# VH-VL binders against Large ribosomal subunit protein uL1m (MRPL1): the designs that were tried, part 41

Target 1, 266 residues: Large ribosomal subunit protein uL1m (MRPL1), of Saccharomyces cerevisiae (q04599)
Amino acid sequence: FFHTAKKLYADDYKPAAMSSNAPSLTKDQAKKRELKRLVQRKAEAKRPATASPLYMPVTKALRYLRAAEVGRPQSQQTINLTTLVVGERGTAPLSGSVTFPKPLRYIKIAAFTNDESKLEELREKYPNHLIGGADLVAKIKSGEISVDFDKAFATPDIVPALQSQVARILGPRGVLPSVKKGTVSDDISSLLQESLGSMPFRQRGNSISIGVGKCYFTDREILQNIISARAAFKTAVDNQKSKKPNILSKTTLSSTHGPGIVIDFA
Key: E = the ipSAE of ESMFold2; O = the ipSAE of OpenDDE; V2 = 0.75 times the mean of E and O plus 0.25 times the DockQ between their complexes.

## First folded at step 22 (VH-VL; framework fv_satralizumab)

Design j6 (from s20 with heavy chain S31T, light chain S30E; at its last look DockQ between E and O 0.35; V2 from the best seeds 0.00; counts 0 for: pae E 2.5 > 2)
Fold by OpenDDE, look of step 23:
Structure j6 (fold): chain C 266 residues (1-266), chain A 122 residues (1-122), chain B 107 residues (1-107)
Amino acid sequence: as target 1 above (266 residues)
Amino acid sequence: QVQLQESGPGLVKPSETLSLTCAVSGYSISTGYAWSWVRQPPGEGLEWIGFIYYSGSTNYNPSLQGRVTISRDNSKNTLYLQMNSLRAEDTAVYYCARDLWFGSRYYYFDYWGEGTLVTVSS
Amino acid sequence: DIQMTQSPSSLSASVGDSVTITCQASQDIENYLNWYQQKPGKAPELLIYWASNLETGVPSRFSGSGSGTDFTFTISSLEAEDAATYYCQQYDSLPYTFGQGTKVEIE
């Protein structure tokens, strides 16, 4: 009794491409819908954060987010701030920079100048950074000092020496000071100050997201950074040369592996 | 570093108006935080007077409502406290402080001035 | 207004002693309570925020506990420098209110 195992031909149920003939909304209908959405988003932006079921005070939020990150590597324990941005079509995306009182990353910088007075000032102010003139350039050239800095700045006077002696070393690493990059200035002190702790932000889609701390930061440190971020975002809005500027809306804190928690960002 | 420095008349007569200033350095008062006034009668506890938020909105202690005005001059980075109809009970050290404050929630005062003594006496 | 009742009003203790201060709120304030230390002629300094969180740089001998209406501040081992007045402060709602303070004297 040779049971002929009938190969049940798996009928290729080609899922009928449901031609989503969603009736192409007339251009007018689409515009109306967009306007309605915009109005709704604007209305939502005006709602207090406390009205959200996901609202928590920042300190409480941080506790939950830290708990969510338990057992994760410290490098992956970032607290992120995400702010929704409501704007009309055609408005420029928000962008700027935030200077955090507590930077998320330690950036080692190199500063180059032949001005001895400036060198002394910079060494005093930035003792943990690489500050030097021609001697430092020579040491880098010789390999005595490794290029372990993340950014480099220079006064104009030392730029020729940098270009001639260490451009092949610093260039490939992207840390060669240049006017084009804005890393060359006569006021190198101000340049360093602005660069240290500064984090750029840019609106992507309908939101701005920026790291505001690490889980191992204190609440105070994170709060201060959040305040700084708020100020920077507001400034970005204020600087919009539009009759209808973007509006900052719901803001959430999240961690790398944690949920989004709505916070007061007003 | 953020510094707050109170200044004002050390002596004010009853029924007169108190005017205090708080000079802030190291941070722009229009950029963030709330900025509070707190007073402390000699040998007594602390009383929150009110604050001005970085946006300019103000909140006052109801106990002092109607007598107190908190204002600021952003160009001078200075806070002001005005209190009308002074009484002997208004004798206190007056502090300005910076508040970690977000929209609807306060956390704590992170910076204080040294305070200024105001005595209300005839 | 939320009333904060702090006890005791004053206490005297020796170096090395454990000191406990209580603060009771007239209503549930969850954990929105701060503890400040004030030394004579100085502004208050934050020690504990959110009922139990130690502020950065504050010695570990200071601690806070509690939630709702009842809160406790503890100095586990009193040091000479701890002679001060301590205040609880609620920030659950406006107006912010303080306890009447506890003066800690060292014998």
Scores: ipSAE 0.766, ipTM 0.920, lowest interface PAE 0.8, mean pLDDT 92
Fold by ESMFold2, look of step 22:
Formats: C-alpha cells, structure tokens, sequence
Structure j6 (fold): chain C 266 residues (1-266), chain A 122 residues (1-122), chain B 107 residues (1-107)
C-alpha cells in the first residue's frame, strides 16, 4: 500500500479559473449567491477542529513550532495565533486589545506626580517601576537614579519641575513627559495600563492574527495567553452591537518560519 | 492572583444531598478555562468528579452514576456541586480546581482550593 | 475508563537516594500523563506534565519518562522535603483517572 498527499486531496481541491467567464448576475441572483456562500462559511466554522488533518493539541504543536525556530535570534522567535472570521459584507472589522498573563515584551517606565494618594496607588500596583514625585525628580537630576526606563508619564502638576530640573537629561533621550507625545494626563493610571499590559489586534481581511508568546515561553505561559486571546476575541464579537455579528472560525498556531497548525480554539 | 475556596457542611447523613460551594476570586469563571471538582477519601487517592466549562457546558465522571450536578452563578463568581443519594463511601475531602481544559484536550489543574472535608455518617 | 496502576504503594528511602516510581496505563495514552506531589494537608501540586516536561519552578532532581502504557518518575537525589505522596494522572480521555498513589517516606 502507497498513498500520496496528491491522491488523498484530489477531490477536495478545485481551481476556480473556469467560473470567470460566466454572464453577469442580476441583483437578485448576486444576493442569493452571496447568501449561499455565507451559509457555507458558517457551516465550515461549526466543524470541529479535530476533523482537520492538521489538528494537534497545543503542547504537541509547540514542539514542532519550537523546532522550526531553532538557531534563530530570540527576538524573532514568536508564536502567532490566527483566527478566521466569518461575517456578512459590510460588517465592521473586529478590533480590541488583550492583556496577557505573560507579556511578550518587558518595558520599564517612570511615573511622576505630586499627588500623594496617586503615588501610594501606583507604587502598590507597579512595584517594579519608578514611581515618585519631587524626590524622584531630584534623584534623577543628581544622578543618584539612572535613566534606564523606556517611557515616562506625568500628571500636569509636576511638569514644571520636570522641565526646569531634568529636561536636559530626559529630553535628549526622548523620555521627557509632554502633552504633545500624550504622556501627560491627570489619569496616568490609564496611560500606564495601556503602555504596559495591552496588545492591540485588528481584523485584516477575514482573519485576526496576534502573537501569543515567544518560543522560549513555557507551555503553561502560552496556553494561558491563548485563553486570554480567545476571551478578548469573544469580547470583540460581543461588543459589535450588530444584528448579525461575526463568527470566529478555524484557528491556527504558527511560528515565523514554521507551519500553520490547527488548534481547537472553542 | 486566582484563588478558590470550598465551603459546605462538614457532616451529612446517608441518602441526603450534598451541596458544596466554591468561591472564585481573581478570574471570571465565565471567561475561560474549565472548573473541576475532585475528591479524595481520607487516606486514599484522587477521583475526578466533573467540570463546568467557561461556556456552561458540563462533563461528569460516569462512575458517579448520574448522582452529580455541577452548576454556577456567574454574578457571584461561584461554582456549586450537588451530589444526591449520599453513601458512606462519599466521605472525602472535596476540592475545586481551575482546569486548563482547552478545546478537546485537558492539560492540568493550575489552581486548587484548600479542600473541604465532608463526612457521611448516620 | 483508563485504569492507572502505580508501583510501589509506598517506599522508604534515605536522603540522597535515587527513588523510582512506575505508572502503567490500561491502554495507550501516548504522552498524556501528569505527575503530582501531595504533601500532608495540602492539595496536589503539578511536577511533571506531558510525561517528561518539568513544570516551572520544579527542582531538576525530579524527572519523568516513558510513553504509551509504561511511565517512570524519578527523584535523583532525595531530600527531606520530598516526603509526600506522588500520583500519576492520565488525560488522554475523560474521565481523568489517577494512580492510587505512592507514599515516599524518609528513613
């Protein structure tokens, strides 16, 4: 017994080239054909992932994807998730953000405010970042604290002190808080959360694609991130306020240079 | 941080119905994961009772002969276990656990409650 | 149901000894096997998943091997804190089933 991929899939693949010379359709015929395509795509979205010959459990898929990235720089070793989206023409594309339990990138930030109650809140919530008022500004000016942060935010009440005392230190490094850059706000808690935690996504064509981890992440970290992505995608569908919302369909896990592997995203 | 805490009666009589509660904090039980109940008779091994998936779908161990119902209240972020027709053999520590069930495959329990002892005695 | 048989039911060993526990499944479960440690009065804690993968933060003296029906768990150099009961657990199919446990005591 011999089998080839070509023989196994011969009846499942048909080129579309011969349909291009058909007569033009009336408006009613085009609408009926569009509805038939939508019903077909919805039916495909309901098929279980385990029916695909490319299906694997996530832990098995990760073994193959990590193997495909061996020998590449760690900054290029990203595991990506792609979900097909089924919807009527004219339905708004899905978008949103996800906060991962294990973020793909670490950044260090500084937050400046003269508001003591805000300092208390931010220090409890962000113990690994630079949070301070006039004392922190003075320490940066004196050189006691080095400028090793990637971004900085401030409330308006401390901006004059920043400009007068540390602008010549922070300005050339591009980390001086300013209204023009959107790094000055009364609500710096929102700016910090947006900068540290969220990864945005937006539907492109009929799919959403997002990085869910690095190859060196543990299986647990990637699984938990995938579950967070699923929750964020479902929230985006719920928030559409459409009478006929989009449906999440087939999902694949891939790496930059590895194959797409079907996973069960339900 | 995700935490699970079981509570319920310490002593129940045979033929009665057991009702247990699992309070979950730090994660919404309707957002993701599966949520399992596991029991352990004193000095014995572990037995999986069943789970409720984030979507509300349930799956039960057939060995419990259809005596169990797992439910939830999403507004209270609380899981419930009911077990009918109690027997002395149902004496055990009962745990709730967050179950890394994803799609059609389980991987492991990543958070456990402390457990609550239930004694079935006349 | 897939039955899981652990061996031995208990053992005693000295600090520094190598300890081996085996687990046999009643049918082929590929690599869908976890190992848990349970210390007295506490819930089980995951040590090994996918037959041989160490969970984050688990000491390297713990290891797992095997596939199919026969699996082995090893502590390469026993420490006093390793006194506990160890369980294998299959997840190839529902219902999840556990081995009956192996109690490890320090002499």
Amino acid sequence: as target 1 above (266 residues)
Amino acid sequence: QVQLQESGPGLVKPSETLSLTCAVSGYSISTGYAWSWVRQPPGEGLEWIGFIYYSGSTNYNPSLQGRVTISRDNSKNTLYLQMNSLRAEDTAVYYCARDLWFGSRYYYFDYWGEGTLVTVSS
Amino acid sequence: DIQMTQSPSSLSASVGDSVTITCQASQDIENYLNWYQQKPGKAPELLIYWASNLETGVPSRFSGSGSGTDFTFTISSLEAEDAATYYCQQYDSLPYTFGQGTKVEIE
Scores: ipSAE 0.497, ipTM 0.781, lowest interface PAE 2.3, mean pLDDT 85
ESMFold2 (binder alone), look of step 22: mean pLDDT 93; pTM 0.941
OpenDDE, look of step 22: ipSAE 0.722; ipTM 0.899
ESMFold2, look of step 23: ipSAE 0.370; ipTM 0.636
ESMFold2 (binder alone), look of step 23: mean pLDDT 93; pTM 0.944

## First folded at step 23 (VH-VL; framework fv_satralizumab)

Design g1 (from j6 with heavy chain Y108F; at its last look DockQ between E and O 0.68; V2 from the best seeds 0.00; counts 0 for: pae E 2.3 > 2)
Fold by ESMFold2, look of step 23:
Structure g1 (fold): chain C 266 residues (1-266), chain A 122 residues (1-122), chain B 107 residues (1-107)
Amino acid sequence: as target 1 above (266 residues)
Amino acid sequence: QVQLQESGPGLVKPSETLSLTCAVSGYSISTGYAWSWVRQPPGEGLEWIGFIYYSGSTNYNPSLQGRVTISRDNSKNTLYLQMNSLRAEDTAVYYCARDLWFGSRYYFFDYWGEGTLVTVSS
Amino acid sequence: DIQMTQSPSSLSASVGDSVTITCQASQDIENYLNWYQQKPGKAPELLIYWASNLETGVPSRFSGSGSGTDFTFTISSLEAEDAATYYCQQYDSLPYTFGQGTKVEIE
C-alpha cells in the first residue's frame, strides 16, 4: 500500500549537478529551495548508517580498501575517514585536532630547557628527538645541528636564548617556541605527549576528512584511531556552544583508489 | 596504558544490593568505547552483564531480569555496577572491561580488570 | 539469546600437537565471533576476532575459521604456555554470549 510514499521521497532526492540547469529563480524561491535541501539533509543525518546500500562493517570495508591500494608503497597507502556536516549557512566550520593512538607519520620534535633534571627524563623517554639546553641552542645557531624537526617546545627559562640566538633560523620555518602558539610551558612533558600523534582537521565545504591510518595498520589500530576521530569531531561540535550547531551526518571510509564505504560512526 | 580495577564487598547476603566500582586509568570513560561488566561463576563460563557507552547510554543482558544498573562518574573516571535482589546464583568473579564498540555489531574486550569475587550466601 | 556450544569441554595433548576446538551458534552470526584464552586466576585475553583475524601480538600458531553457525579454533603446534581454557563469544546481537569453554591441558 505505500508505493506512492516511497516514490515521493525518492523524487525529492536531487544531486547538486542536476540543479545547474534550473531556470532563473527569485530570491524567495532560491531561499525556499535551500531550506528544503537543508531539511532533507538533516533528516538523512538521522537515518541509521546500516540503512545505506553502501554500508559495511569497518573490518569488511578495510579489506576492500586495502585491496584497492595493492602495489603502492606502504608508507603512502592512506585510509581516510570523511564525515558529512549539516549546518545552516553562516555556521562556523568545524575544526580541531585529534590525538591518534597510532600516529600516521613520524614527527621529529625539539625540546629546549635549562632544567637538567628534565633533560635527563626527556632524553630517556624520547631518544629519537632533539633534547637539550643552551648547548643545543648554540649548535643550531652555528649550523652544527640541522633544523629537521617538525615542532619545538621550550620551558620559559630558555625562551630568551631562543629568541636572541635562533629566532632568525627557527622563526621563518614556523618552529620557534612561543607562548602564542602554546609551545612554551613549565610542563613541556605534557606538551610533548599531546603533540605526538596529534593531527589537525578542518571542515571544508560540507565535510571533514582526516587520515585514520595506513593500509598496513592493523584493524585494531585503525578502529582505535576512528574512535579518537569520532571523539574529536563530537568535541568540535560541542565547543560551538550554539543553539544551531552543526550536525554530523553520514561517515565513509575511503582510500586513494578505493570507493567510499559507509560505516556506522555512532 | 589503560588499566581497570574492580572493588566492592566480597560477601553479601541474599536479597541485598550489590554495589561494585571500577576505577579506570589511562583513558577517559566518556571519550570513547563501551565499558562492560562481565561475570564468571566459580568454575563456570562467562556471562556479559551489560555496558555503558561513552555517551552514557546503557544496555543490559535481559537474563538478569532488570536487576542491574550500570552508571558512571566521569569526573572520577569510575564505573559502577548495582545489582539488586541478589541470589546465590549471583556468586561470581565480576570483571569490568573496555569494549571496542563501534555501532551495535562490534565488541572487543581488549582491557580487563583483575576481577573481584562476590559471594552471595545466607 | 544466541546459545554458543563449544566442543570438546576438555582435551589433553602433547607439546607440538595440533589442537582443534569447535563452536556452534544457535543461529547465523556471520563472522561476528571472538576467541579468548583464559589462564587460571587471570582475566580472559582476546586471541582471534572476526572469526579468523589474529589480534596484535598473538602467535601465528593460533588460527580461527568458519562462518555462519560453525566455527573452528586451531593451535597448530601446541606449546606449554597454551594450557588454558578457551572461549568463543558471539557479538552479532545482544546479549553477547560465550561458549561454555574448552580446557586444554598439556600431557
Scores: ipSAE 0.465, ipTM 0.743, lowest interface PAE 2.3, mean pLDDT 84
Fold by OpenDDE, look of step 23:
Structure g1 (fold): chain C 266 residues (1-266), chain A 122 residues (1-122), chain B 107 residues (1-107)
Amino acid sequence: as target 1 above (266 residues)
Amino acid sequence: QVQLQESGPGLVKPSETLSLTCAVSGYSISTGYAWSWVRQPPGEGLEWIGFIYYSGSTNYNPSLQGRVTISRDNSKNTLYLQMNSLRAEDTAVYYCARDLWFGSRYYFFDYWGEGTLVTVSS
Amino acid sequence: DIQMTQSPSSLSASVGDSVTITCQASQDIENYLNWYQQKPGKAPELLIYWASNLETGVPSRFSGSGSGTDFTFTISSLEAEDAATYYCQQYDSLPYTFGQGTKVEIE
């Protein structure tokens, strides 16, 4: 009794492509829906953070976020601030930079100038950075000093020397000072100050996200950075040349592996 | 670095109005934080007077409500404390301080002035 | 207003001694308590925030504990430089309120 095992042909249930004939909302219906959504988002933006079930004071939030990051590498323990942005269609995205009192990364800078007075000032102010003139250029050229800095700045007077002697070294690394990059200035002190601790931010979609600390930062440091971020975002809004500027809405604090916690950002 | 410096009359008569100033350097008072006034009678504890938030909103200690006005001049980056109807009990060192404040939540004072002594005496 | 009751009002101890100060809140303030040190003629300086967090640069001999209504500040080994008045301060709700202070004198 050779029971012929009938190969039940798995009928290719081609899932009927449910033609999502979602009735194409008329242009007017779509516009109305968009307006309604905008109104709702604006209304939400006006709600206090404390009304959110996910609200916590920043210090408490940080405790939870730090706990969530236990056992993770320090490099993966970033605290991120995310602010929703509500704006009308066609409004330019927010962008700017924030200078943190406690930068997330230490950036080693090189500063080049032939002005001895400036060199002395810069060395005093920035002792942990690479400050020098023609001698430093020569040392870099010879390989005596390795290019271990993240950014470089220069006064105009030393740019020819940089171009002629070390451009092949600094150029491929992207650290060659240039006017085009804004890394050349007569006021090199101001340039350094602005560059140190400055983090760019840009609105992506409906939010701005920026790292505001590491889990090993103190609460004070993180709080100060958050305040700086808030100020920078607000400034970006204020600088919008629009009759209907963007509105900052719900703000959340999260860590690399931690949840989003709503914080007061007003 | 942020610095706060209080200044005012060292002596004020009873029933007169106290006017103090706090010059802030190293940070714009309109950019962030709350900016508080705290006083301390000689040999006594600390009393929070009130603050002005970076946005300009103010909060006052109810114990001093009606007598105190905190204001600022952003162009001068200066805080002001006005206190009316002074009494002997208002004799104190007056401090201005920066307060970490986020809308509805506050934390601690991270910078203090050196304080200015105000004596209320006839 | 939240009342903060600090104890003792004053204490005297020797170098190397352990010193404990308590602060009681009239209501639950969770962990929203700071401890300040004030030296004569100086403004208060933050030592402990959020009940138990040591401020940066503050020596490890200082510690804080507690939650809710009862808080403790401890100096594990008193140093001569620790002669000061210490204050607890709640920041759970406005108005900010301080304890009456504890003067620590060194014998």
Scores: ipSAE 0.795, ipTM 0.939, lowest interface PAE 0.7, mean pLDDT 92
ESMFold2 (binder alone), look of step 23: mean pLDDT 93; pTM 0.935

Design g2 (from j6 with heavy chain Y107W; at its last look DockQ between E and O 0.76; V2 from the best seeds 0.00; counts 0 for: pae E 2.3 > 2)
Fold by OpenDDE, look of step 23:
Structure g2 (fold): chain C 266 residues (1-266), chain A 122 residues (1-122), chain B 107 residues (1-107)
Amino acid sequence: as target 1 above (266 residues)
Amino acid sequence: QVQLQESGPGLVKPSETLSLTCAVSGYSISTGYAWSWVRQPPGEGLEWIGFIYYSGSTNYNPSLQGRVTISRDNSKNTLYLQMNSLRAEDTAVYYCARDLWFGSRYWYFDYWGEGTLVTVSS
Amino acid sequence: DIQMTQSPSSLSASVGDSVTITCQASQDIENYLNWYQQKPGKAPELLIYWASNLETGVPSRFSGSGSGTDFTFTISSLEAEDAATYYCQQYDSLPYTFGQGTKVEIE
């Protein structure tokens, strides 16, 4: 009894290409739809964050986000702020920089000056950075001090020494101070302050997203960074030379592996 | 670092108007946070007077509503408190403080001035 | 307005002792409670925020607990420098309101 195993020919149900004959919305219909969407988005932007079912106070949000990151490497536990941006078609995307009171990345900086008063000030203010004058240049030259800093700044007075003595060392590493790079200033303190903790942001699509902390940051530190981000975003909006500036809308806090939580960003 | 410094007349007569200033350094008052006034009668507890938000919006303690005005000068980075119709009970140390504040939710005062004593006496 | 009832009004304790202060809110304020320390002639300083979070730089001997209406502040081992008045403060809703304060004296 040779049971002829009928090869059930799996009929290649070619899914009928549903001809997406979605009737091509007339240009006018498309415009109307876009306008309606814009109006809706603007209306949503005016709604308080508390009206969202996903709203939480920042502290509570942070607790949940931290919990979501448990077991993950600390280096990957970033808290992100995402703000929706509502704007008319053709508006320039928002961009700028924010200086965080608590930077997400530690950047080791070198500062060079022959001004002893400035050296003292900088050493006091930036004890974990490499601050020095001719002596530091010499030590770098000799190899006593390794170039393990990410950025370097200088006052104009020490630039010739840097160029003559350590340009071959610092140059290839891209950390040689230069006027062209904006890393040389008489006000080196301000320059350092602006550089430390500064993070660029740019609108991508309909949102701005920026890291505002690590899960191991304190709530205060993260909050301070959020406040700074808010200020920077608002400034970016204010600087728009448009009659119809972009509007900041719903803002969410998320972590690398955590959900988006709506926060008050007003 | 953020610093707040209160200044005022020290002595004010009853029914007169109190005017206090709070000079803020290290942070622009128009950039963020709320900026509060808090007072403390001698030997007594703390009373929140009100705040001005970085956007300029104000909130006042209802207990003092109608008598208090908080304002600011962004160019001077200075806060102002005006209180009308002073009474003996308004004798207190007046503090300005920075408040972590996010629209509908409030936080804590992270920076305080040293306070200024205001005595209301005839 | 949310009333904050703090107890006790004053206490005296020795160095090394554990000190507990309570604060009761007239309504549910979730965890929107702060604890401040005020030393004589000084402005208040934040110790605890969100009912139980220790502020940065604050010694671990300070702690806060509670939620809803009942909150507790504890100094696990009192130090001489802890002589101060302590205040709870709610920030659930405006106006901000403080407890009456607890004066902690060192014997």
Scores: ipSAE 0.619, ipTM 0.850, lowest interface PAE 1.1, mean pLDDT 91
Fold by ESMFold2, look of step 23:
Structure g2 (fold): chain C 266 residues (1-266), chain A 122 residues (1-122), chain B 107 residues (1-107)
Amino acid sequence: as target 1 above (266 residues)
Amino acid sequence: QVQLQESGPGLVKPSETLSLTCAVSGYSISTGYAWSWVRQPPGEGLEWIGFIYYSGSTNYNPSLQGRVTISRDNSKNTLYLQMNSLRAEDTAVYYCARDLWFGSRYWYFDYWGEGTLVTVSS
Amino acid sequence: DIQMTQSPSSLSASVGDSVTITCQASQDIENYLNWYQQKPGKAPELLIYWASNLETGVPSRFSGSGSGTDFTFTISSLEAEDAATYYCQQYDSLPYTFGQGTKVEIE
């Protein structure tokens, strides 16, 4: 199959001297072709998503994508979003990060502070994480609470207690808060927010791709993540501050084994 | 936690202009979604008034479009409804709601305000 | 505008009963239909979207079915807290339109 096509496509019937002498476009002709292609891509970016025969509302698309992953471990199936980008030649690739309302990976966090008002604030905001002061440090030292969190943060006021009482326990696991690691701050609320739910993205070629959920996520969870991705992509475009800005074009949802389905991203 | 709270006058006179506000917390109204106004006359059903999209574009129920303006102040995260030439039949509970719009054919309201009763009477 | 006709306007049933509400659209709206519950003095709450999808956190005794023009909402085993008014709503095209509502009372 490929071997026959490779034989018919082979350049061994073309002398190298002949290919180097083939007529080529002048600089002006190549420039006009490139401009024409850019105009065409910009026009295509303006077409509504509903004009595509592959268009579906997101809820319908999710049913097809989930069906395509039947018989596979659900924890492995990611639903991906891909947006085409139209821009002038030489424009820097878009990049940034998005904070998802429902993260694709759940991580366990511990936060340590002696400030009782911060403890009250953090426990309300993060009820499913370990939040505590000297009592929590003592419980970890005694073994009453096991070390199964992925990251830990602290205010400076509790760092001496952490180092004296639990450094032998937390240090080997790589989760001991330290100034050098950037896990100690007076404002641990900001550190927790940074660490939770963030997903980086970068344009590769003419598109940006990002995972927006697992197949087992609810429709609402995936929709909210998609909306967050849209906001992050538009912010990345705005942050370039270019007189010739990039244009976000057609957006598709896909799964590992399912087709690309066009959605309305505007 | 997303919350919406309507406020405005409880009693207005016919032919006057209604001005309502909707304070939104927990989500920026310019980041995503559409933001709808819906009304319900006492003891009756629901009527969609219109929305303002996160981008600023508006869409109105044609039955009301000549009388209604929906606007916002992004710095205050606040939506506004203005309705001119009030009539007795405009008496209703007025709700603001977050409209989960994603695509031309996918709308439903996932968060609602508590509503504010507006009575149009002399 | 797409007209939505709900039936019945009201019903009364006992705890444990199965109750059914129907909704007819004046034109084909595929699956673009929601069902809401509204208790007195409260805003409506979404129960069912896309004609048959149960919203997160909604009890499994609620269900929806149908497509095109004819839709059905069912409470499989009525509970006392289900006393409310129920609305269908189409979102196939603007303006959004609602059924007139069905008041469900517990006997």
Scores: ipSAE 0.478, ipTM 0.768, lowest interface PAE 2.3, mean pLDDT 84
ESMFold2 (binder alone), look of step 23: mean pLDDT 93; pTM 0.940

